# Designs tried in a protein design chat: VH-VL binders against q9vpl3. Part 313

Target 1, 224 residues: q9vpl3
Amino acid sequence: RGKINIQRPKAPHYERARVVAVTQPKYPELPKAKSCFKTRAERTQQQQENPYNEIIAREVRNWLDHSRLVAFFHLSSITADDIFRVRVQLHKQNLHLKSYGSKIIEQAVKNTRYEAIVPLFHSNHCIVFSPDPEKTAALLRIVRRVPQMVLLGGIVEETMLSRNQLVAYAQMPGLHAVQAQLVQTLSQAPGHLIQQLQAHQNSFVQVLDVHAKNQMNEETPKST

## First folded at step 11 (VH-VL)

Design bb40 (framework fv_cemiplimab)
Fold by ESMFold2-Fast, scan of step 11:
Structure bb40 (fold): chain C 224 residues (1-224), chain A 122 residues (1-122), chain B 107 residues (1-107)
Amino acid sequence: as target 1 above (224 residues)
Amino acid sequence: EVQLLESGGVLVQPGGSLRLSCAASGFTFSNYAMTWVRQAPGKGLEWVSGISWSGSSTYFADSVKGRFTISRDNSKNTLYLQMNSLKGEDTAVYYCARDRFDPDYGLYMDVWGQGTLVTVSS
Amino acid sequence: DIQMTQSPSSLSASVGDSITITCRASQSISSYLNWYQQKPGKAPNLLIYGASSLQSGVPSRFSGSGSGTDFTLTIRTLQPEDFATYYCQQGYEYPRTFGPGTVVDFR
């Protein structure tokens, strides 16, 4: 990747020289590859100005309305192979893991009964959808073995539930009448629910941050 | 056996009103979104309206928006289409269909009723 | 609204032929396209959902492909019961829209 300073633009035709010349324009001239990436702020700004986001937001609203089980997770750094394995396990149970930009989620739930979930999406997140609320127990069993996915809360039968409420619901998967009564009982304290969702989000974010810092600073005893 | 049965199709004068019903059996009606699709004699299929599993979200084609309303009664396993200000162009066989939702495949109609004929003519 | 078009509008074929019907969307719909078959005087039935997934009970001679804006339905070794009208439909967003249909007639 250098400047060409020649009196005439013609050079000897060599296969190696041609391959290098052809491939060089495909890559940016910046010294560091990461330097050619748009900043997070610039990407966020472009997304906010993109009219296509409104169309995707309508799709997300349709999925929220048609899914009887929606679970919200904080997503820590995870390898492509690991997330693929999780998606396969979830798919076997008719559970579908999706991720959308926070701006799209905000547009999707604005002026809807689900506006209260917006704060959950200000950090890295993912959502699991299912038409079958009886799969809540299966979802929690799978996710318990994936420390990178931290349950924040969910929506079951159009009722917003905190993490603890969703765990309680999962313990009664075969009892529809009792499940409906439990959901109604748990939803009778809406202010408390919002506080629980925010508290769990903050607590787990803090725990993850402390854990990451401890792992970074941890001296693993080495014989070498 | 999963079954959908439409009823209510009759001859109506232009400007009139009519309510169609779709009776569902053989599945848990409240678990599914439902839709109405129509077909004018000798013409193609036209999507008319859709409703979410709970009834909280409704959707309409531009040609019927403001004139038609969709509703459901999950306790009676019945879907309704209220048609107001009927026009000659509304003459069609009206089909009730069950919507499946899958985040990987989108929305699709896996079970259809036999249809009910609505004729709008003076 | 997403506009759907189909080609050809009609097609004449013989038993044993392999036929192809195309469907195009006015904007990208990912893989959220469905194919329906309708025989005269009957209700439509679902053949393929999500562009390529074969509905239970549908013969394997039916196959679908495509993504984005361009989609194809293929029927291999056409049988007498396959002479019908075929419709594509986008399940991507509301309002939902159908293609105008392709009539498959005996030659």
Scores: ipSAE 0.026, ipTM 0.559, lowest interface PAE 6.8, mean pLDDT 78

Design bb41 (framework fv_cemiplimab)
Fold by ESMFold2-Fast, scan of step 11:
Formats: C-alpha cells, sequence, structure tokens
Structure bb41 (fold): chain C 224 residues (1-224), chain A 122 residues (1-122), chain B 107 residues (1-107)
C-alpha cells in the first residue's frame, strides 16, 4: 500500500459549487421587483411537472430522519453575501441551513408528534439540521453574530426545546449521559413551546404595528 | 475504525421466524439512519428496510411489508431485523449499511457490513 | 416504484482499458444516484454518491455523471482490482431500488 496515488481531496470542487447554488438567496424583495436571474432550484421547479410540495416535503422528512438537532429561526432581511458566509460557516460544522414554505413543513410533519410546530412558519423562517447534537454550541456561536437570524427554538433528541433550553443544552460539557439527562429535565409539551414561540412572533408583529403607526404619525402634520 | 457486523443468519424452515442483529462500532451509531439490503445467491442487490436515527420512522420494500420489522437499540449500538413468515424467496445474504442524507446527494449508504446468510428451505 | 436498468449486463475488458456503464431510471431522480462496487464473495463498497461525488478513498480513475434519468459510471485505465460487479441505486424515494448490476470480467 504505497502512497503512489495522489490522495483525493475531502472537500471536492463540486461541494463549493453546491454551497454557492443552495446558499445564494434571491435579491431583497420589492413590490413587483424581479431578480436578474433564478437559482437552480427555481429553474428546476419551473421545468418539472411533479408536485412541488410533495417532493420537498419528502426532503424535509429525510432531514428529520437523519438529524438529531433541528433549530428554528425567524429570518429578517439579510444580504446575499451575509447569508452565504453564514451558510458556509455552518456547513463546515455539518450544520445545514434550509428554508421551506409553511405548507411543505405542514405536509412533512403531518401525523407526527411535531405537527404542532406548523404555526411557527407562517412568517419568514429558516431551519438548521444536523445529525450531530454536539454541534449546538457551534451553531449558537455562529448565529450570535447574525442579528437577522432570531432563534425561536428547536428539537434535540426528539424533544422540543425553547430558545433558553437550547442555550442551556449548548453550555453542557460533551458528556452524552449529562446531555441526555438535561434534555429529559428541560423537556416541555409541544403546546408549551408553541405558546412561547407564538408570544415571540406576536411581539414581532407588535413591533411592526408600532413602526407603521410611527410612520403614520410622521406623515400627519405635527401636533406639539 | 468504522465497522458493522451482522449475525443471526441460519437455516430456517418456510413459515418460520428469525431475528438478525447488526453491531456497530467506531462511530456514533445514534447519529445515523440505518438500512438492510439483501442479495439472493447469484442475484443482484435488493433494498429491504430502513430506519431513522431514533427508530421513530421505518420503511419497507413491498416484498417484506407485514412480515419484517426493523428496530434499533441506540444504547447497545445495535440494529435488528425481525423476519416472520419466511419464504424460500427470502434466502439471501443480508447486509446492514449506514445511511446518509443530504439534499444535494439524496439517500446513500457509505458503510456496509460483511453480511449474514439466511437460508429458508425444507 | 422507480425501476432501474443498467447496460451492458456484462462486459469483458483488459487492464488499461477505459469502460463506461450506463444506468437509467424509469422517472426523473434529479442527481440522486449512487454507484456501488461488489467483488465476488465480498460486501458492496460505495464508489460514487449524488451522481458525481467520489467517496473518500476511491481512486480518481472512477467518475460519474448524469442527471434526471440517464447516468454513467466511467473507469479510466482499468486496474486488476476493478474486475467486479457494479450497481447503480436511486436515493430519491422509498422504496430504494438498485439496478440489476453490470459484471466487468477479464478479457
Amino acid sequence: as target 1 above (224 residues)
Amino acid sequence: EVQLLESGGVLVQPGGSLRLSCAASGFTFSNYAMTWVRQAPGKGLEWVSGISWSGSSTYFADSVKGRFTISRDNSKNTLYLQMNSLKGEDTAVYYCARDRFDSEYGLYMDVWGQGTLVTVSS
Amino acid sequence: DIQMTQSPSSLSASVGDSITITCRASQSISSYLNWYQQKPGKAPNLLIYGASSLQSGVPSRFSGSGSGTDFTLTIRTLQPEDFATYYCQQGYEYPRTFGPGTVVDFR
């Protein structure tokens, strides 16, 4: 067994092309604004006659079958370059940042214990999947520097956790037994987690309403 | 090293039952979905069954639905295949394999065991 | 179920030859196709996943291409250890299905 052959790179060229293709978002949304070009996924969708929702729902179910860590985020407006850098950093840690429509998530989790999460995805969101729950600390460290991504909660070891519970989990030492005990101790019913997440969404809606009201007040000639 | 070792293959009568085991070592078993693939003597590969990392989701080929059950014990790093109502057509070498998924690559099997022979004959 | 076919069913080749094996799916499977090698009496070994991604440790003389329904496996400069049976497998949906295999024999 000599070293006569050049060893194959662990990270092949096509992986970088893949990261570019899947992590480059469309330009910011504008009324009737159109992007200069479409992603591979968008072009493929326009060409295929297969039911879009069922195909992508199957992809979500596959992620759930292969991921011990699932984290849910609200996603605010973010530049293409910024989200690309975040996706690259996450991918190096075996963390996979994905976005799916609410109907697709509903189809994927229908008749599972997780169907209660569907209301979380009625606004802009993204999800991070990983087979390795020990990567939770790496996930939170990376996302802490991305204010446009707001952690809502997640699923670790099939247990739904709030934002604070995920932070507590991430701070545990890398001892499997200790982490398993923590998950059992911190676990909450799906209804409780959803109430916490809905409260967070309601606060966001309130902020938008206040902002809209402030704009109206500025448009109305002054009352001092 | 990453390794899978199947056991339990024996001669069994038609209509009988048998439980196969697959012992995993060298990796975190609970981080991966697992699968069973069989190969009849002199024939090609046939996918049999798959199981999610937690065991909550299971999948079966039509030829074994209702007769076979797949399960796992993550505390023992072991995958199981319970085979009931065995038929002559179930005679094969049974392989366990580690399953992977990525939205770019789809489902694939990166590590395979050496196989265990199950013979169903009178 | 997605049906997989391979051609040729067998081929004879000499060391140093370049060979191509074709795999076809009964419906579009995107790039979700894998190639496995199996030597007589041994377990299968993953060569290529996602149509064109080379598995770690697999020699660069192996390459895969294709998308949708038509896929190819190419082995450049065939070596003695490459005489084996090759299977394609779709990883698109359940149930997972394999091609019937292509036997590569010494000429």
Scores: ipSAE 0.717, ipTM 0.902, lowest interface PAE 1.2, mean pLDDT 81

Design bb42 (framework fv_cemiplimab)
Fold by ESMFold2-Fast, scan of step 11:
Structure bb42 (fold): chain C 224 residues (1-224), chain A 122 residues (1-122), chain B 107 residues (1-107)
Amino acid sequence: as target 1 above (224 residues)
Amino acid sequence: EVQLLESGGVLVQPGGSLRLSCAASGFTFSNYAMTWVRQAPGKGLEWVSGISWSGSSTYFADSVKGRFTISRDNSKNTLYLQMNSLKGEDTAVYYCARDRFDSNYGLYMDVWGQGTLVTVSS
Amino acid sequence: DIQMTQSPSSLSASVGDSITITCRASQSISSYLNWYQQKPGKAPNLLIYGASSLQSGVPSRFSGSGSGTDFTLTIRTLQPEDFATYYCQQGYEYPRTFGPGTVVDFR
């Protein structure tokens, strides 16, 4: 409730475009098909077009509001028992393994600094959330034993990091100031992070495809 | 021990402004979202505002939207509530609380401060 | 906004009694319901989160149940320190909303 107050007038088109341009170096670039953004009203209406997706997207936004650590994984076929075992191990470290559809993630991060992550979720994936970034080392130790989960990258302290950058961050778990500097330094390579994450994902998919083909091609006749 | 301590509550005239502070100790403040809840004398609890761990997302009850602003300083372990254009209806004890989320449980508040009384009267 | 209602608004009980408080949401909130206790002159204290999970340090005589729109808080073998006001609160969406409270008075 309340009344509508007089708001500051919208910035001139030129100033708005300049502000957007200035912020671009901080974040990975998206394909041009996704670089043009709809007005906030249009974005809000699109979210409301599917109430079910909006409800689940709200859960993702809640995770982001409560997590200083978000890690993205490619997920290969895994049994319910195996994934449950992994979830239990992670939960003991305040690490929460979740899987959401790409459309849900897109709705959750639309109009935020994290919209660039959407392409990462067009294939099978899962996400680990934690309020405590010092748990990154524990996360990597646990996941190292789960071959079905391949680290793609993540978000630490609101900064997008590649797989190698997350590994580097994990090696300094007790030094918050140094960790912050590391994250800042690693994020200074603008425009390449999402390309690196997508390249890693594509390389993994190619490796799986080659492995599958090799298994078929290495059939040896063993009849009599 | 985990503790939250509110301060800043005083008598203010209608239309005035006031900033409340909530000092956190005994836990890593920057790991948690925070919230403000108020209680008018002799009445029930009313949620006022919430803020994400980083301060990038904020939420407000319709009754205070446009008048109140929530912010935090993680380097000082302090949560703030800036209250503008105060009305008699804003008279209440204001509590800060530590907010938690888990998809199995939803949103919940596990640690509360002692409260600070704000009186809006002429 | 999700409206929360509680029943009864107040009740009188004696030490050793078992009491039940009901909370209803105007729409389904899954199991995202929390119970808080507030003693006179003091801040609220979390008793139960996610409808049925007991907060650490809270006596086992407190229990919660329910899902969707209907929830209950049960206190078995009421103790002197349990005379307080109890609030339910939905943790499903913003804005967060509380029930009007149930006052548990000494009989």
Scores: ipSAE 0.799, ipTM 0.928, lowest interface PAE 0.7, mean pLDDT 82

Design bb43 (framework fv_cemiplimab)
Fold by ESMFold2-Fast, scan of step 11:
Structure bb43 (fold): chain C 224 residues (1-224), chain A 122 residues (1-122), chain B 107 residues (1-107)
Amino acid sequence: as target 1 above (224 residues)
Amino acid sequence: EVQLLESGGVLVQPGGSLRLSCAASGFTFSNYAMTWVRQAPGKGLEWVSGISWSGSSTYFADSVKGRFTISRDNSKNTLYLQMNSLKGEDTAVYYCARDRFDSYYGLYMDVWGQGTLVTVSS
Amino acid sequence: DIQMTQSPSSLSASVGDSITITCRASQSISSYLNWYQQKPGKAPNLLIYGASSLQSGVPSRFSGSGSGTDFTLTIRTLQPEDFATYYCQQGYEYPRTFGPGTVVDFR
């Protein structure tokens, strides 16, 4: 099977309706006017309250409660048909591509350990959620063919990782304890900013050396 | 096969404490949020508590808040419910269930254990 | 908290009948409604999630519909194994709430 070619429109697939139903954002219907006029109370209520944002913020919190893998992307101009093809391909791997406004994300992660991600969403963005962190490699393979999506970083095992750290994680499949320890090691750079500065190529070997030291010093973490 | 098995249900005096366990097998436990649901004899289902895949977020029904705690040990594939200050109203069969979420479908429970009976009586 | 109600509370039916159970939420829950079946002495099992999506392994005679506040579960050509209690449950917000149940008894 070839990769998604987003440079050229593709004919609709018979699977489109199924994937759209599953991957399409589910938002509350906007209230419709009872008539051509709204009451003073209805206008005041609409101006003072935005239950829509809180409802969608709960949706984001639900994703976080149910996803061991969260990946953040900058999104450049892309056609609806092209992004739909990407959603279809990701969905087949239990990867859920979503887009939420920055205000909603801020509201969802406020007072949590993930507040540091908010600045990533001030530009055009999208997020991929998955319950299965072993799908990180599949995610990176799919996104490699989508130049409009630029990986910024993510959260794996509740640990915030840079792009390079996610690549390192993806290269360690099928070893549960080693992957968890690697994630902890990769996240030990002090401060969010320093991790971004180190994104200009830390060697994988150096990361493994740090992990090996932590493993030797902490030994038998499963028995604590 | 995918299975959940509850244990720990016994007769307890009012004001007592009890810890329930739920052993998971046949799936990657740490990939899923989990929940506890109870059913008093002859009555309907009542949601009790929920926990995220990592254990970092927990949720409780108002009737048990402050008395019950939910926790999990992903290395042992086990979910726990610590019940303190038990009341007669807590008498029920306690089920653990695997929790799922999708923004199209909402929250739902796809796999349930057989349940364990907790009786709170003098 | 979202309150859930079911109608009827019980019904009597014969094998081969088609039955409908209704569920109402005290506020809009979009399509975030699930249906569970519980046979006497057994744990509940999931029948339908997201108002209309049939769980894997559940017979096609079961179907669900609805959105907002009003939902229905329909069982076509009732079989002996379908005599059970059926619960609706909202998956919209915490705390999660169940309907009081509908008992389907043999006539």
Scores: ipSAE 0.792, ipTM 0.924, lowest interface PAE 0.7, mean pLDDT 82

Design bb44 (framework fv_cemiplimab)
Fold by ESMFold2-Fast, scan of step 11:
Structure bb44 (fold): chain C 224 residues (1-224), chain A 122 residues (1-122), chain B 107 residues (1-107)
Amino acid sequence: as target 1 above (224 residues)
Amino acid sequence: EVQLLESGGVLVQPGGSLRLSCAASGFTFSNYAMTWVRQAPGKGLEWVSGISWSGSSTYFADSVKGRFTISRDNSKNTLYLQMNSLKGEDTAVYYCARDRFDSDWGLYMDVWGQGTLVTVSS
Amino acid sequence: DIQMTQSPSSLSASVGDSITITCRASQSISSYLNWYQQKPGKAPNLLIYGASSLQSGVPSRFSGSGSGTDFTLTIRTLQPEDFATYYCQQGYEYPRTFGPGTVVDFR
């Protein structure tokens, strides 16, 4: 009928945001009652004395005694099938993906030079062990394709490295002497190690936030 | 060819000291933990000491604790056992062995040297 | 310390026989048990690790089984080169401990 349709409906994002806001479930009010701190502390002490925990802590110490490469990851929700496939792929490269509770990690590294890593394991996490540090490049290639695993840092040649330092190390696989020198250079700031690891966790949180925002704007073309 | 070769075994008087060496070849020495095992003449095997890949963790049998020290030099691909306050009961063939670990199998020794004889006698 | 015992302490066998050697731990060691063979005048060789895993290059006539405290090494169709002493060893905790050995000699 000679109809001209120049007007479009309101942007889907704006309309969707309004609908989501209206349909958001009400969160329960935050209780003001204080937790039973002493009872929880007593329970935690009992769990720390569990013989089972010591057996698993011993396993972690054995991994550390036999691994020149240890990498720490934040682990987002992932299916059993997907993590199994990742484990198989890593195993082919002599990379061993393991998950241990934060209390077990704390018990294993207590009174060692690695005690500073304990705060990294208060959220969902996993660890990759390997006797061969030359496998760092292979590890990062595999993990790059697993968005649920995000690198936090690691230990190479008994030196604690941040995410960026591990990435730098991985870029020099054919030059053993240069790799050793790089590890020494990257680790020349022995102070503030906890702050460096925490800063990289904070940077990771910011990266996740940016990534989540980019997912909402995914259809926007990026600059070439 | 993966090989371990022990050396340093000689006759030593009681109370004396001796250092054993184990030269590794054919593999990346620094990727592996190492161990020492001994065998007295006509007797069975006795684990003596173990050391992590870096040398930062060491382990000893009660019979040698406080008298023996294990160490390694990864730049020279060499494992050492320093034996002090030697006793007649320390007379044995000393083997070095390459240690392996996996949570599915535990700790095991996959490559052994040919041994070096230490005799403690006057 | 975990104490390891083996039975028998010695046995006499003929070529072609099938033999079994048992190893017992004083406490549970899961499946972390290894078997080593030592021929007269030679260094020990790893046969089996983790109770049942056959080391590369070891003939298939050797097999291991067990878990917890009780373990068995079986040699099917004994060959002349199998006359040796066999040791079990726990890989569960430090200090590592060996069994006293089982001597397999010619009958």
Scores: ipSAE 0.767, ipTM 0.916, lowest interface PAE 0.8, mean pLDDT 82

Design bb45 (framework fv_cemiplimab)
Fold by ESMFold2-Fast, scan of step 11:
Structure bb45 (fold): chain C 224 residues (1-224), chain A 122 residues (1-122), chain B 107 residues (1-107)
Amino acid sequence: as target 1 above (224 residues)
Amino acid sequence: EVQLLESGGVLVQPGGSLRLSCAASGFTFSNYAMTWVRQAPGKGLEWVSGISWSGSSTYFADSVKGRFTISRDNSKNTLYLQMNSLKGEDTAVYYCARDRFDSDHGLYMDVWGQGTLVTVSS
Amino acid sequence: DIQMTQSPSSLSASVGDSITITCRASQSISSYLNWYQQKPGKAPNLLIYGASSLQSGVPSRFSGSGSGTDFTLTIRTLQPEDFATYYCQQGYEYPRTFGPGTVVDFR
């Protein structure tokens, strides 16, 4: 209160122009239309201006700047003690297990070549980062003992790989094998690779749906 | 032995251009982001520029934006700093350093080169 | 940009002394602060990263503490090789910024 002013204009100070020039405030983008587009733009700006989300998105961008290996996992119910043990085991191999909300991932990869991976993160997930792609074999060995973590795919040396391609990459013995893998992967359209990664996620959804239907009760609501 | 060795520092005239190189050995260069830090005679450290492991992301201090570019050649284990429109205040020893990150510790530089002196005469 | 300040700008000490250097950030940087040592005519050397983690090969007489905006570097039982300039550096956001340095001179 006392600060609230119902008058349309405030009496301007002669010094206002100098203050504005000194402070150089960021001006909002002018919308071409006042309709729903303006509302959507305002929502996007409001979300972008959230300091917490920006801090976490910055962290994800730093991981991408420092990681040649990024692996995506679906995460099923797991105890805090079990996931902690997995984190410790991975950390010994310079593998960093992290979990971020899908909105944060979207902000971090916005305007990058990796925008297409966002749909993979709509379910419960986690990500493993490492600067060393040679640790892919160690990663898969460790995760093999953790049934709650299911490999969906990943990014190795800026190339998006399906689950099967990551497994194949882990078994390759050296530089020539790595180059062959990249050439083979790059020969596929990016959309096709993303479709393969999403197909794994969709396959899990279908498996869960079939399982749910097999346990279906007559009480189940009508579906169309 | 992990080593970084800078080269290319010489005397240049104001408005001139110069490219610095940093040769890495003893580690897998392409696994690391890299950075350039400078130090003017008798002054403190000033961060200049950084580059991601792949070279796809680059960062610059406001004092050098638009004049300097950073690049790397992972096949040659070499980091570069291209300096254009040099000014007297760019006179400094230029260090390259290996960058590290994790979410428990943030960004830090664990290995430094010996530095190369760039003198911009007035 | 995050501004870093150090106190004191210089100090004189004798071998065997314990000294403390303070670093302050203009905004909260979590624990993302690093300490570097630089001897005359040589490149900087990483001492401590993430406020309190001792770099491999650095003597245990060096220790760091702090979080948010206030940080300290402590050198217990100063040795002749410790007479150097010490810099703090924030690793929280770009652009990366250093403190102005603290010169530790022989008394």
Scores: ipSAE 0.718, ipTM 0.906, lowest interface PAE 1.3, mean pLDDT 81

Design bb46 (framework fv_cemiplimab)
Fold by ESMFold2-Fast, scan of step 11:
Structure bb46 (fold): chain C 224 residues (1-224), chain A 122 residues (1-122), chain B 107 residues (1-107)
Amino acid sequence: as target 1 above (224 residues)
Amino acid sequence: EVQLLESGGVLVQPGGSLRLSCAASGFTFSNYAMTWVRQAPGKGLEWVSGISWSGSSTYFADSVKGRFTISRDNSKNTLYLQMNSLKGEDTAVYYCARDRFDSDSGLYMDVWGQGTLVTVSS
Amino acid sequence: DIQMTQSPSSLSASVGDSITITCRASQSISSYLNWYQQKPGKAPNLLIYGASSLQSGVPSRFSGSGSGTDFTLTIRTLQPEDFATYYCQQGYEYPRTFGPGTVVDFR
């Protein structure tokens, strides 16, 4: 056994340490002085040749190679402690919550069937990866308790699904063949996912308007 | 219960072709990327090829690039390695292995088959 | 391609010994280094993944450490079943590469 070095701080629980390691920043900035003298084209070329961006793009490609479930979320303002708790809860279900810059996503999916997802990542976002599509129900159960995460859609079995289609998939019985058959019948052009996202944003605004009106009406209690 | 079983290894002449198969059982094959690793007699391990869970992405070692192709049939739980233009240096035991990934650990192989011997000789 | 080097190429040890095997990558691979054990005539099996994570079912006498370019596998209190060849493998990029192996023989 040997003695533990008392100068070494106690390591956190393995699961927490793993989640922290996954969230470590991997995007060093280019030297500003050097980048200041580049033309737009030279800056674009130098960014494409940035080894750190390529490393992270490679990580995204590895996730896609190993994940039958990919879910996209809009991420509203959330504390580091809150998102950490969500990551730990998801990780216990073999669900891996990750955040990547839009340019990294674009580099990873360029020349693939998923190139159309890039516009989804121009605002605050996060992605959940899992090798096991049967974990979709567990994912949605966990996320419904996190109002800062809003499901936008996903990819299941290489098929792009809207929010409603992904929710329907999660509600399927545990029969793998039935779930695979449902996914196969859902065929959409990449543009349809973006259109559905825009439609949902408009519906959300309408819901907020109705909620605001209801709150105004509720401010006047019934006197008799 | 989790099992990988390779087959198809035989004696072939230089310039010949051969297809290896790897039958998976005891787990959901389509949830995993897969890989082929070979080992020449008395030598070390050499990674040969890898394939994503869906088959959409494939990867090859420089020594086999252009000669070998990797494919899979998820409905049959089977991985394939098509070997063309075989050379004496391709003589090896070929293992299939189940591939894993996470961003903390990178790529690793957690389950291996027993291997199938391919001999390339006149 | 990332080249992997192991030292020593071979070592002789007795039951109860503590041994270390070193693996070096030609460039930084973060913690993306795996260790495999292969007994004569058998397939390899995974011991350690991600430099330090012990695979389920592997005895606690095996441990791994390191990051970047330098990695170590340690076997404490060597047992008869530990006499085998050990390989490191980088899981950082394609093509994936293995070290040349370290043969652990009985002395």
Scores: ipSAE 0.699, ipTM 0.894, lowest interface PAE 1.3, mean pLDDT 82

Design bb47 (framework fv_cemiplimab)
Fold by ESMFold2-Fast, scan of step 11:
Structure bb47 (fold): chain C 224 residues (1-224), chain A 122 residues (1-122), chain B 107 residues (1-107)
Amino acid sequence: as target 1 above (224 residues)
Amino acid sequence: EVQLLESGGVLVQPGGSLRLSCAASGFTFSNYAMTWVRQAPGKGLEWVSGISWSGSSTYFADSVKGRFTISRDNSKNTLYLQMNSLKGEDTAVYYCARDRFDSDYALYMDVWGQGTLVTVSS
Amino acid sequence: DIQMTQSPSSLSASVGDSITITCRASQSISSYLNWYQQKPGKAPNLLIYGASSLQSGVPSRFSGSGSGTDFTLTIRTLQPEDFATYYCQQGYEYPRTFGPGTVVDFR
């Protein structure tokens, strides 16, 4: 049942130091929110909550509080070295690339005006944040050379924009007044944005699926 | 140059109201979240209130919650603190400060105004 | 709310000394800890953010360390302009909270 400690008379060098390092306590995290009342539903949700998820959700809320530009991307398989290089290039333009799980995004945007974005994060994704919306053009220029990142849409000046609207915004980034007016003009039907962003994501998956199926098929050309 | 300038601090009677202003210059005000911090004479710093870049999210210390309101006008590059039901314990120098959140998850106040003195006394 | 404590509340030092100020949070705040310096009659100035990152323009004799609940600010080779009050501040959750301050005075 329980594992019995195996004691060897001859242990490798540094093994004791490694054990001590691994067993060093990280941190005791027992954050208490205001506990006026804990309903059954709240107690059930707390039982399911992961402390790590709450920490990252706080981080996402901080990004939303400090970013006028938020861009959403589908992220295909990419090496750690490649994504690091992209992150460094973006950081030089005050653009911050982050990846979070869908559950964490849901917790971060729960009870906010951005709760509607949760469905966008059903699959692999990443988000780019920036306090400066004038950096949208720089963002799209950088990402254009990263085929693993596919733009889904974004939020500019608290207005949700589709991929095409965000591209249009990037082409005229010069003046704050012009940018604000463009954002207001482009966001005429906000109810359609989520559907468009989800459609882009689904269309991309469908295109990849069709390509994979066609590559497996060895069909002959259509004959009249 | 980046600068924050507070104004509006005066002597007010207990129970009165006062609005403080903070004028920002030298940077794109709407790119930053902002905060108010106060300091009673001879005492330490106390965080009072914070506001997101757009003004859609606001936060308050328990000591001022329900009495103070924070707001901003990005077209005028100005931050406001509306103080109601003032008490003697609200006597302090009020500073406005610019919030920064960088890629290393550090959240801090990098630029501070000179402060404006609010005295609540009869 | 997260309570912040600082030790010592005050200290007397001479130019050239090395001093250490400690800050403790009532719960884990990861690395969301900042240090500010305030000189008499002046607004606070940011020294260190994110527990260990030195603000641009701040002398290299200032350094910060720690994570979780325990943090330290060290001033190496104290200079005359360093006689001031130092505050730690957590940015982990709202409301944000400052430590009570440590007064560094001339002896």
Scores: ipSAE 0.500, ipTM 0.791, lowest interface PAE 2.3, mean pLDDT 80

